# Ledger of designs, part 15: VH-VL binders against Uncharacterized 76.5 kDa protein in phbC 3'region

Target 1, 117 residues: Uncharacterized 76.5 kDa protein in phbC 3'region, of Thiocystis violacea (p45365r139to255)
Amino acid sequence: RILILEQDASHAKKIASLLATIGMETLVVDDPMKILARMQAFRPNLVLMDLYLPGATGSELTTIIRDHDDFYGIPILFLSQEADLDKQLAALKAGGDGFIKKPVSREALIAAVEYRM
Key: E = the ipSAE of ESMFold2; O = the ipSAE of OpenDDE; V2 = 0.75 times the mean of E and O plus 0.25 times the DockQ between their complexes.

## First folded at step 10 (VH-VL; framework fv_danvilostomig_arm2)

Design u3 (from t3 with heavy chain S99K, light chain P96Y; at its last look DockQ between E and O 0.11; V2 from the best seeds 0.00; counts 0 for: pae E 8.2 > 2, placed apart)
Fold by ESMFold2, look of step 10:
Structure u3 (fold): chain C 117 residues (1-117), chain A 118 residues (1-118), chain B 109 residues (1-109)
Amino acid sequence: as target 1 above (117 residues)
Amino acid sequence: EVQLVESGGGLVQPGGSLRLSCTASGFTVSSNYMSWVRQAPGKGLEYIGYIYSSGSTDYASWANGRFTISKDNTKNTVDLQMNSLRAEDTAVYYCARDKWGYRAFDIWGQGTLVTVSS
Amino acid sequence: ALVMTQSPSSLSASVGDRVTITCQASQSISSYLNWYQQKPGKVPKLLIYAASTLQSGVPSRFSGSGYGTDFTLTISSLQPEDVATYYCQQSYSIPYEYTFGGGTKVEIK
């Protein structure tokens, strides 16, 4: 079960479709402020998220998740266009478990997700 | 620079309705999360409800069903519709911008007074 | 709903004193705890968010601590301009239903 936070809804659907082909159940979160409610209802095994979201950053959401007693241990994998290594490392310092730079091949995305499941 | 201005307060009889408006300047409500908070004279702060950037809303349990929050991105406003008002609803009503992350109110309006009295 | 119990309800201290205000949540709220200052006749002002993070422009004499249920706001050296009522506020509840503590009125003796 994979929770997806992506700034572009069309890209989010593409990712969801890709992961569905390998048998993964997904939920796209349309509003970053709803992340905790969505996590409680969906109970994800992994969170896949962009660093840059409407009204929030992935690092802020990661901090929120890591501070929550029920969700702090859920793997968080970043998927972002951010190429600056210092900013990538800052995201991992916030508590992320991995970082995938866009663009990414479908094979690489699947492998990264499966590795953390 | 950034500012919130509430309007629409006044005297209303018990059982009546009133619509408050909050106008934002220096930032857009479309890219922000907004809330209403009230304070009865001489009393503490009480959360009313919240509107997401998407337009979805959440309310304190006591406010649900009586108060409705809406927004107009083109007018850059957030409104509070209050129905079935009671004397205990007498308060200064603030709108506030919710700082994403820990849901803290970093910008407050000056408030508008609503008095519910017969 | 989560209940926030704030104490004391009021206090009086001398300029330069260390002042502490406590806030207790009825269940764990992790670090989802904010502090506000409201001076007489003014609107509330954010001081601390995420339990311990100082809002920009807030004097360094203010600090916050705590995790879970017990939280403290500290003014290391009380100044005349710190006369205000201080409120804690949780933003942990799901769906989000923020609640405030009852407030602590701070005065100079």
Scores: ipSAE 0.013, ipTM 0.614, lowest interface PAE 8.2, mean pLDDT 85
Fold by OpenDDE, look of step 10:
Structure u3 (fold): chain C 117 residues (1-117), chain A 118 residues (1-118), chain B 109 residues (1-109)
Amino acid sequence: as target 1 above (117 residues)
Amino acid sequence: EVQLVESGGGLVQPGGSLRLSCTASGFTVSSNYMSWVRQAPGKGLEYIGYIYSSGSTDYASWANGRFTISKDNTKNTVDLQMNSLRAEDTAVYYCARDKWGYRAFDIWGQGTLVTVSS
Amino acid sequence: ALVMTQSPSSLSASVGDRVTITCQASQSISSYLNWYQQKPGKVPKLLIYAASTLQSGVPSRFSGSGYGTDFTLTISSLQPEDVATYYCQQSYSIPYEYTFGGGTKVEIK
């Protein structure tokens, strides 16, 4: 089970479709501020999120997740176009478990997800 | 008591630099998201930039390159480094705390005046 | 860039009047819109966040509504202490800058 947070709705659907091909159930969260409620209901094994989202950053959400007793251990994998290495590292320091720079191949994304689940 | 206090404002010549500091009390800046906002005399509010809990920063397009935001966790401060200052940068500069990702600024400092003039 | 347009730029009303201020975004910002009050010579104060959520300590005569591009701040019964300039602010994340509206100056007749 993978929770997806993506600023682009079309891209979110593509990611969901890709992960479905390898038997992963997905939930796309359209409101980042509802992430804890969605995690409570969906119980993901991994969170795949963009670094930048409407109203929040992935780093901010990561901080919130890591402060939660039920979800602090859930792997968080960033998927973003952010090219600044310092900002990538900052995201990891916030509690991210990995950073995938867009664009990324289907194979690479699948490998990254499987590695962390 | 939660409070923000800006310091470092003053008179500076065009092309000069100035570093403003914002000291927080009642909460830790390392655990919060902080912004800088300015207001020219008799004008509206203008967003400058943002620093996240992770230390990552974001800036308005007009500010990027001339303005830099940083944190000092030991001092519990947020700084705004301003370079290549212009007359149009004259304003009261506010630091503000973000309300947990809403990017709604619920705590503001009193502001510090920066005057850029020859 | 995302533009926030407030209307009107200024208004004068009587005590007890219903006052409405509008804020329009150049593109959808969902519910990521905040309202601030700045009294003369004072620091801005958060009134409403997430378009319609009242900040703690703010009088119930203030309310916010809207979604997408059109938002409204309403003062159900204007009081003398409400004399101020009000600003909307979009909190939609990158790639859009966090911009404020131009402000609306509210005065008492």
Scores: ipSAE 0.014, ipTM 0.659, lowest interface PAE 7.2, mean pLDDT 91
ESMFold2 (binder alone), look of step 10: mean pLDDT 90; pTM 0.926

Design u4 (from t3 with heavy chain S56D R103W; at its last look DockQ between E and O 0.11; V2 from the best seeds 0.00; counts 0 for: pae E 10.3 > 2, placed apart)
Fold by OpenDDE, look of step 10:
Structure u4 (fold): chain C 117 residues (1-117), chain A 118 residues (1-118), chain B 109 residues (1-109)
Amino acid sequence: as target 1 above (117 residues)
Amino acid sequence: EVQLVESGGGLVQPGGSLRLSCTASGFTVSSNYMSWVRQAPGKGLEYIGYIYSSGDTDYASWANGRFTISKDNTKNTVDLQMNSLRAEDTAVYYCARDSWGYWAFDIWGQGTLVTVSS
Amino acid sequence: ALVMTQSPSSLSASVGDRVTITCQASQSISSYLNWYQQKPGKVPKLLIYAASTLQSGVPSRFSGSGYGTDFTLTISSLQPEDVATYYCQQSYSIPPEYTFGGGTKVEIK
């Protein structure tokens, strides 16, 4: 079970379709402010999210997730176009478990997800 | 019925600009990647670029800078703005739906002819 | 960008013949290849996606195979209505950076 947070709905659907090919159930969260409620209901094994979201950053959401007793151990994999290494590192320091820069091959994304679950 | 219909093609002089429009019916453009592809007379298919539901865009390296894709969700349309047109831009221009499930263009418009000539 | 090379550029065969079209990628694209059919004066039509999955409504005489860099579109028994130009297309990355092959024109003798 993978929770997906993307700033673009069609992009989220493509990611979801890709993960479906490896048997993963996905839930796309369209409102970052509902992340905890969605995690509570969906119980993901991994969170895949962009560094930049509507009204929030992935780093901020990561901090919120890590402060929650039920979700602090859930792997968080960033998937973003952010190219600045310092900003990528900052996201990892916030509690991210990995950072995948787009564009990326579909194979590489699948491998990254499988490795962290 | 799912359908795409291009419009706006015509004759334009070199260095001129032209805006093409693609109207979708039977589905919403905001649910899919929407792409533009062209075909010069007697030649092959050439990918131009696409637009996300959010409005973010990406282009083929050759098209970047001269071509701009935009959309209007309220009208369910996707546009292709073409600037600094050249004779080699003469082609039939297609809009196509990139279905999120196929990673392929499963729906195509009928195409609109753009002729760049002095 | 990934370069897709099709072979041959054109071919002529008889009705009932087995026809084979190849597409080669400049680097491995796994199974992320699509095939399109464009009949004379018509718009392109999706035939196969993910290298070997037949699109709904496409006759079973069409098939696709391959993985990595080398791919094949096969028409087991060429029919008059199959006269068209066929194109391969890679969809390797996310977000997509699509590129087409040069096409293969198929005619009937």
Scores: ipSAE 0.560, ipTM 0.887, lowest interface PAE 0.8, mean pLDDT 95
Fold by ESMFold2, look of step 10:
Structure u4 (fold): chain C 117 residues (1-117), chain A 118 residues (1-118), chain B 109 residues (1-109)
Amino acid sequence: as target 1 above (117 residues)
Amino acid sequence: EVQLVESGGGLVQPGGSLRLSCTASGFTVSSNYMSWVRQAPGKGLEYIGYIYSSGDTDYASWANGRFTISKDNTKNTVDLQMNSLRAEDTAVYYCARDSWGYWAFDIWGQGTLVTVSS
Amino acid sequence: ALVMTQSPSSLSASVGDRVTITCQASQSISSYLNWYQQKPGKVPKLLIYAASTLQSGVPSRFSGSGYGTDFTLTISSLQPEDVATYYCQQSYSIPPEYTFGGGTKVEIK
């Protein structure tokens, strides 16, 4: 069960389609400010999160998730174009479990997701 | 090794219908994202629509309602159903594979010609 | 919708010349801009994706630059095999409506 937050809706659909081919259930979140409600309803095993989202950053959302008693232990994997190592480190310090820089191969994305489940 | 081959083009009357097929080799359509693009004789390239690995589709606004993209994972094909054809639809029709992660068409077929005339 | 304006529509240059082709988007497309080469009688071939990243197997004399609305394809030293029409294409739109520029035909004098 994988929750996807991606600023590009078409790319989010690609990710969801890919993960479905290996038997994973996915939910794409269209409003980042509703993240907790979506997590309560969906109960994800992992969150794929872009650093840059409409109205929020992935780091801000990570902090919110980590502050919640029910969700603080759910793996969060960042998937972003951000190449600046300081910004990548800041995302990990906010509580992320890994960072994948775009572009990434299908095989590498699948492996990273499976490793963290 | 990696190849796309379109077929099904030909002469069709205005108002008619035609179904094009694109056969993939060296990769599977079930795990890839595919598109149709056309090129009228002597003109530029025009995006038609897109099919995701899941089977969901999206279309250019001008194409929606007349053009339908579908796939057959067992035959490893992606089809373009064209309805209500008119002279302006005369073109070479290409299928293309979208690259993962950067949204570009990295593999193109050789195209199939569709001529709409009386 | 999103309009891609490509210029010039055609050009002629000598072997060895530096060639520059431009593409302008009617609104920002970030770096979601691709370049294709279509030689006469052939199918399009991806040259550059994400504005500036060279596709595998493409000669290093090709380069791309730009961000937002203004993009450039450069051939640093034109070769006879570079005779082709070049197209830019945006991949930014949601829902997907990935429009192409009108093309630039490159010929050798």
Scores: ipSAE 0.007, ipTM 0.603, lowest interface PAE 10.3, mean pLDDT 85
ESMFold2 (binder alone), look of step 10: mean pLDDT 90; pTM 0.915

Design u5 (from t3 with heavy chain R103Y, light chain S93K; at its last look DockQ between E and O 0.22; V2 from the best seeds 0.00; counts 0 for: pae E 13.8 > 2, placed apart)
Fold by ESMFold2, look of step 10:
Structure u5 (fold): chain C 117 residues (1-117), chain A 118 residues (1-118), chain B 109 residues (1-109)
Amino acid sequence: as target 1 above (117 residues)
Amino acid sequence: EVQLVESGGGLVQPGGSLRLSCTASGFTVSSNYMSWVRQAPGKGLEYIGYIYSSGSTDYASWANGRFTISKDNTKNTVDLQMNSLRAEDTAVYYCARDSWGYYAFDIWGQGTLVTVSS
Amino acid sequence: ALVMTQSPSSLSASVGDRVTITCQASQSISSYLNWYQQKPGKVPKLLIYAASTLQSGVPSRFSGSGYGTDFTLTISSLQPEDVATYYCQQSYKIPPEYTFGGGTKVEIK
């Protein structure tokens, strides 16, 4: 079960379709402000998240997830165009478990997700 | 099949404005990422800006404030509005489709020439 | 201030020669480097993406290699139709800013 938060909704749907073809159940979150409600309903095994989202940063949402008793241990993998290594490190310090810089091949994305399942 | 066709190039005076249009066939701009790139005569390629499928845009720093990218999903077009044109803006202007995953331009139009001269 | 430097600016070679073109990034760009070919009077064509992956329909005499800062495009046996200018382009830092190298013009002697 993979929860997807992506700035570009069209790209998010392409990612969801890709992961579904390899047998993964996915949910694209339309409103990042409702992430906890969506996690409660979906119960993801991994969160795939951009650093920059409408109305929030991925680092802010990571802190919220890590503070929650039910979700604090769920792997968070960032997938973002952010190339600045200091900002990538800040995301990991906020509690992320990995960072994938876009663009990324389909095979590399699948492998990164499978590694953290 | 899949193609891009630029139009709207021509002669314009320094300080003037010009709007270029890029028409897509064989795919939709609403589901793709598009870019404008230019090439001055006898020179190399220079990135201008980018429009996401959502309509959000980003620009090279030198183009910011002078060039604006927009799209019309109904007409399947991506436009480049150029303002405050200078002689150094003389170039062939290409639109290009960005391939998912590596931001590589897999489809290019034939280009349209913009000449900035009095 | 990521800068892409191509070398050489131009070269001449005989048909059948092995040709190498280099591209150096001023900072590491991992494998996020693309190569384009532009034949005289034609539009650019994507040859290689992700440093080493050949675009569909590109002849197998073309190959790319490199990681980090140093990248090469190799033409194993130069053909007359390979007369073109070749550009590298990074897609690593600050999308959508895609920085092109200055180009390498390849000619037949």
Scores: ipSAE 0.007, ipTM 0.547, lowest interface PAE 13.8, mean pLDDT 83
Fold by OpenDDE, look of step 10:
Structure u5 (fold): chain C 117 residues (1-117), chain A 118 residues (1-118), chain B 109 residues (1-109)
Amino acid sequence: as target 1 above (117 residues)
Amino acid sequence: EVQLVESGGGLVQPGGSLRLSCTASGFTVSSNYMSWVRQAPGKGLEYIGYIYSSGSTDYASWANGRFTISKDNTKNTVDLQMNSLRAEDTAVYYCARDSWGYYAFDIWGQGTLVTVSS
Amino acid sequence: ALVMTQSPSSLSASVGDRVTITCQASQSISSYLNWYQQKPGKVPKLLIYAASTLQSGVPSRFSGSGYGTDFTLTISSLQPEDVATYYCQQSYKIPPEYTFGGGTKVEIK
């Protein structure tokens, strides 16, 4: 079970479709501010999240997730176009478990997700 | 019925600009990847670029800078702004829907002809 | 950049013949390869996606195979209505960076 947070809804659908090909169930979260509620209901094994979201950053959401007793151990994998290594590192320091830079091959994305679950 | 209809093609001089429009029916552009593809007379298909539901865009390397894709969700249309047109830009221009499940262009418009000539 | 090379660029065959078109990718694209048919004066039509999955409504005489770099479109028994140019297209990356092959023109003798 993978929770997906993307700044673009159609892009989120593409990612969800890809992960479905390997038998993974996905939930796309449209409102980043409802991430805890969605996690509570969906109980993901991994969160796939863009570094930049509408009204929030992935780093901010990561901090919120890590502060929660039920979700602090859920792997968070960033998927973003952010190319600045310092900004990527900052996201990892915030509690991210990995960073995948777009564009990325479909196989590489699948491998990254499988490795961290 | 799912359909795409392009408009705006015509004759333009080199260095000129032209704006093409694609109107979707039977589905919403805001929920899909929308692409532009062109075909020069007697030649093959050439990918131009994408627009996402958010309005973000991606382009082929050759198209970046001269071509701009935008959309109007209220009108359910996708546009292609073409600047600094050249003779080699003469082609039929297609809009196409990228099926989010198949990563393939499953719906195409009829195309609109753009002729760049002095 | 990913480059798709089709072979042959054109062919002529008789009705009922087995026709084979190949598409080669400059690097592995797994199974993210699609085939399109464009009849003279018409709009391109999706035939096959994911290398081997037949699009709904496409005759069963069409089939696709391949993985990695080498792919094949096969028409088991060529029909007059199959006269068209066929294109392969890769969709390997996220976000998408699509490229088409050069096309293969199929005619009837």
Scores: ipSAE 0.335, ipTM 0.810, lowest interface PAE 1.3, mean pLDDT 94
ESMFold2 (binder alone), look of step 10: mean pLDDT 89; pTM 0.916

Design u6 (from t1 with light chain I94M; at its last look DockQ between E and O 0.76; V2 from the best seeds 0.00; counts 0 for: pae E 3.5 > 2)
Fold by ESMFold2, look of step 11:
Structure u6 (fold): chain C 117 residues (1-117), chain A 119 residues (1-119), chain B 109 residues (1-109)
Amino acid sequence: as target 1 above (117 residues)
Amino acid sequence: EVQLVESGGGLVQPGGSLRLSCTASGFTVSSNYMSWVRQAPGKGLEYIGYIYSSGSTDYASWANGRFTISKDNTKNTVDLQMNSLRAEDTAVYYCARDSWGYSRAFDIWGQGTLVTVSS
Amino acid sequence: ALVMTQSPSSLSASVGDRVTITCQASQSISSYLNWYQQKPGKVPKLLIYAASTLQSGVPSRFSGSGYGTDFTLTISSLQPEDVATYYCQQSYSMPPEYTFGGGTKVEIK
């Protein structure tokens, strides 16, 4: 069960479709501010998210998740175009478990997701 | 210059409806969370609800489906539709920007518009 | 719901005095606590976010502290232009569940 937060809605649908072909259940979150409610309802095994979302950052969302008693242990995998290694490291220090820089192959994305599940 | 300006307030009868508008300048509503907050005369601040870039909305439970937030990205405006108004809805209504990804606080407030619900 | 309790409801102090205002959350909100200033007849203005981070352009005489349930706003040397009502607000619950404290009115005696 994979929760997806992606700044490009069409890319989010492609990721969801790809993961569905390998048997994963996905939910795309269209409003980052509802992330905790969506996590409570969906109960994901992994969160896949961009560092940059309209009006929000992946690092801020990670902090919120890590501060939550019920969700703090859920794996968070970043998928982002951010190339600055210091910003990638800051996201991991905020509590992320891995970082995938876009662009990424379908095979590499699947492998990274499966490794964390 | 970054600012928010509310309009559309006025006197309305109980049970009536009113539509408030909030015009943003210096930034785009399409890239931000935009919220409405109200303040009854001599009282504190009360959160109403928000609208997100995608058009997604949510509301405080006391709003009871009576309030609807919408936006127009081409006009750079956010509106608050208020229905079934009661005397206790008399307040100054503010729009505000929620800097969720940065401060998680309302960093920009409008000047407010007064809504008076009275016979 | 998460309740924010401010104390005192009002106070009077002299110019130059150190003023403290407290805010207590009914459950832990980590550091997700903001402070706003509202001068008479004016709109609210963000002073402090994340419990202790001063908003840009806010005078350094304002400071915030606290974590968990107990938070304090301090004005190190009260000035005449600081006459206002101060509100705390938790942003831990996420919208639409943000809540404000009841406010603290600060006046010059």
Scores: ipSAE 0.316, ipTM 0.775, lowest interface PAE 3.5, mean pLDDT 88
Fold by OpenDDE, look of step 10:
Structure u6 (fold): chain C 117 residues (1-117), chain A 119 residues (1-119), chain B 109 residues (1-109)
Amino acid sequence: as target 1 above (117 residues)
Amino acid sequence: EVQLVESGGGLVQPGGSLRLSCTASGFTVSSNYMSWVRQAPGKGLEYIGYIYSSGSTDYASWANGRFTISKDNTKNTVDLQMNSLRAEDTAVYYCARDSWGYSRAFDIWGQGTLVTVSS
Amino acid sequence: ALVMTQSPSSLSASVGDRVTITCQASQSISSYLNWYQQKPGKVPKLLIYAASTLQSGVPSRFSGSGYGTDFTLTISSLQPEDVATYYCQQSYSMPPEYTFGGGTKVEIK
């Protein structure tokens, strides 16, 4: 099970559809404020998270997730257009387990997800 | 200049309904969490609920069911629909920006609009 | 639900005095605590967020401290323009069900 947070709804849908082709169940969360509740209910094995969301950052959300005992160990992969390596590194320091730079191929995304699940 | 302006307050009878509106300028509601907070006369602050850019909403447990928050991105407004109003709902109603970067603090407030529920 | 308890409910002090307001959470909220100032007849204003970070434009005589359940707002040297009611607010809950303290009314002797 993969939880998806994306700033672009269409892109989230595409990611969900893509992952469905390899048998992954997905849940798109469009409200960062509901991430812990959604994680509690959905129990994801991995979180795909945009680095930037309206009014929030993936780094901030990652910090919140890592502060929670139930979700401390769940892999978080950032998926973003951010090209600055220092900013990418900063996100990883916040607790991210990987960074996938957009645009990403289907094969690359699948490989990244499968490697960490 | 960044500001919020509430409108729609007034006198309403118990059991009545009222719709408040909040207009933002200097920033877009579609990029932020927008919240409603009220304050009864001479009393403290009470959180009502929020709306996110996606349209996602959530409410305080006491408000759920009677209050509905919506927004119009084209007008850059946020609304609060209040139903089945009670005397204890009499308050100044504020809209506020809930800034995630400020640890989810209300960093921008409107001037408020007074709602009086009385027979 | 999280309960925020402020003390005192009111205080009167002289100009230049050090003023301390406390806020206690019913459970740990880490550093997710904000302080607001509401002057008479005015709207609330954010003073401190994340327990100790001073909001831009707020005088340096204001400071916040604390972590977990016990928090403090301090005015190092009370000024006449500081006459107001101060509120703490937890932003820990997610989804938010934010709760405010009961407020502390600060007056000048």
Scores: ipSAE 0.764, ipTM 0.924, lowest interface PAE 0.7, mean pLDDT 95
ESMFold2, look of step 10: ipSAE 0.122; ipTM 0.759
ESMFold2 (binder alone), look of step 10: mean pLDDT 92; pTM 0.940
ESMFold2 (binder alone), look of step 11: mean pLDDT 92; pTM 0.941
OpenDDE, look of step 11: ipSAE 0.748; ipTM 0.922

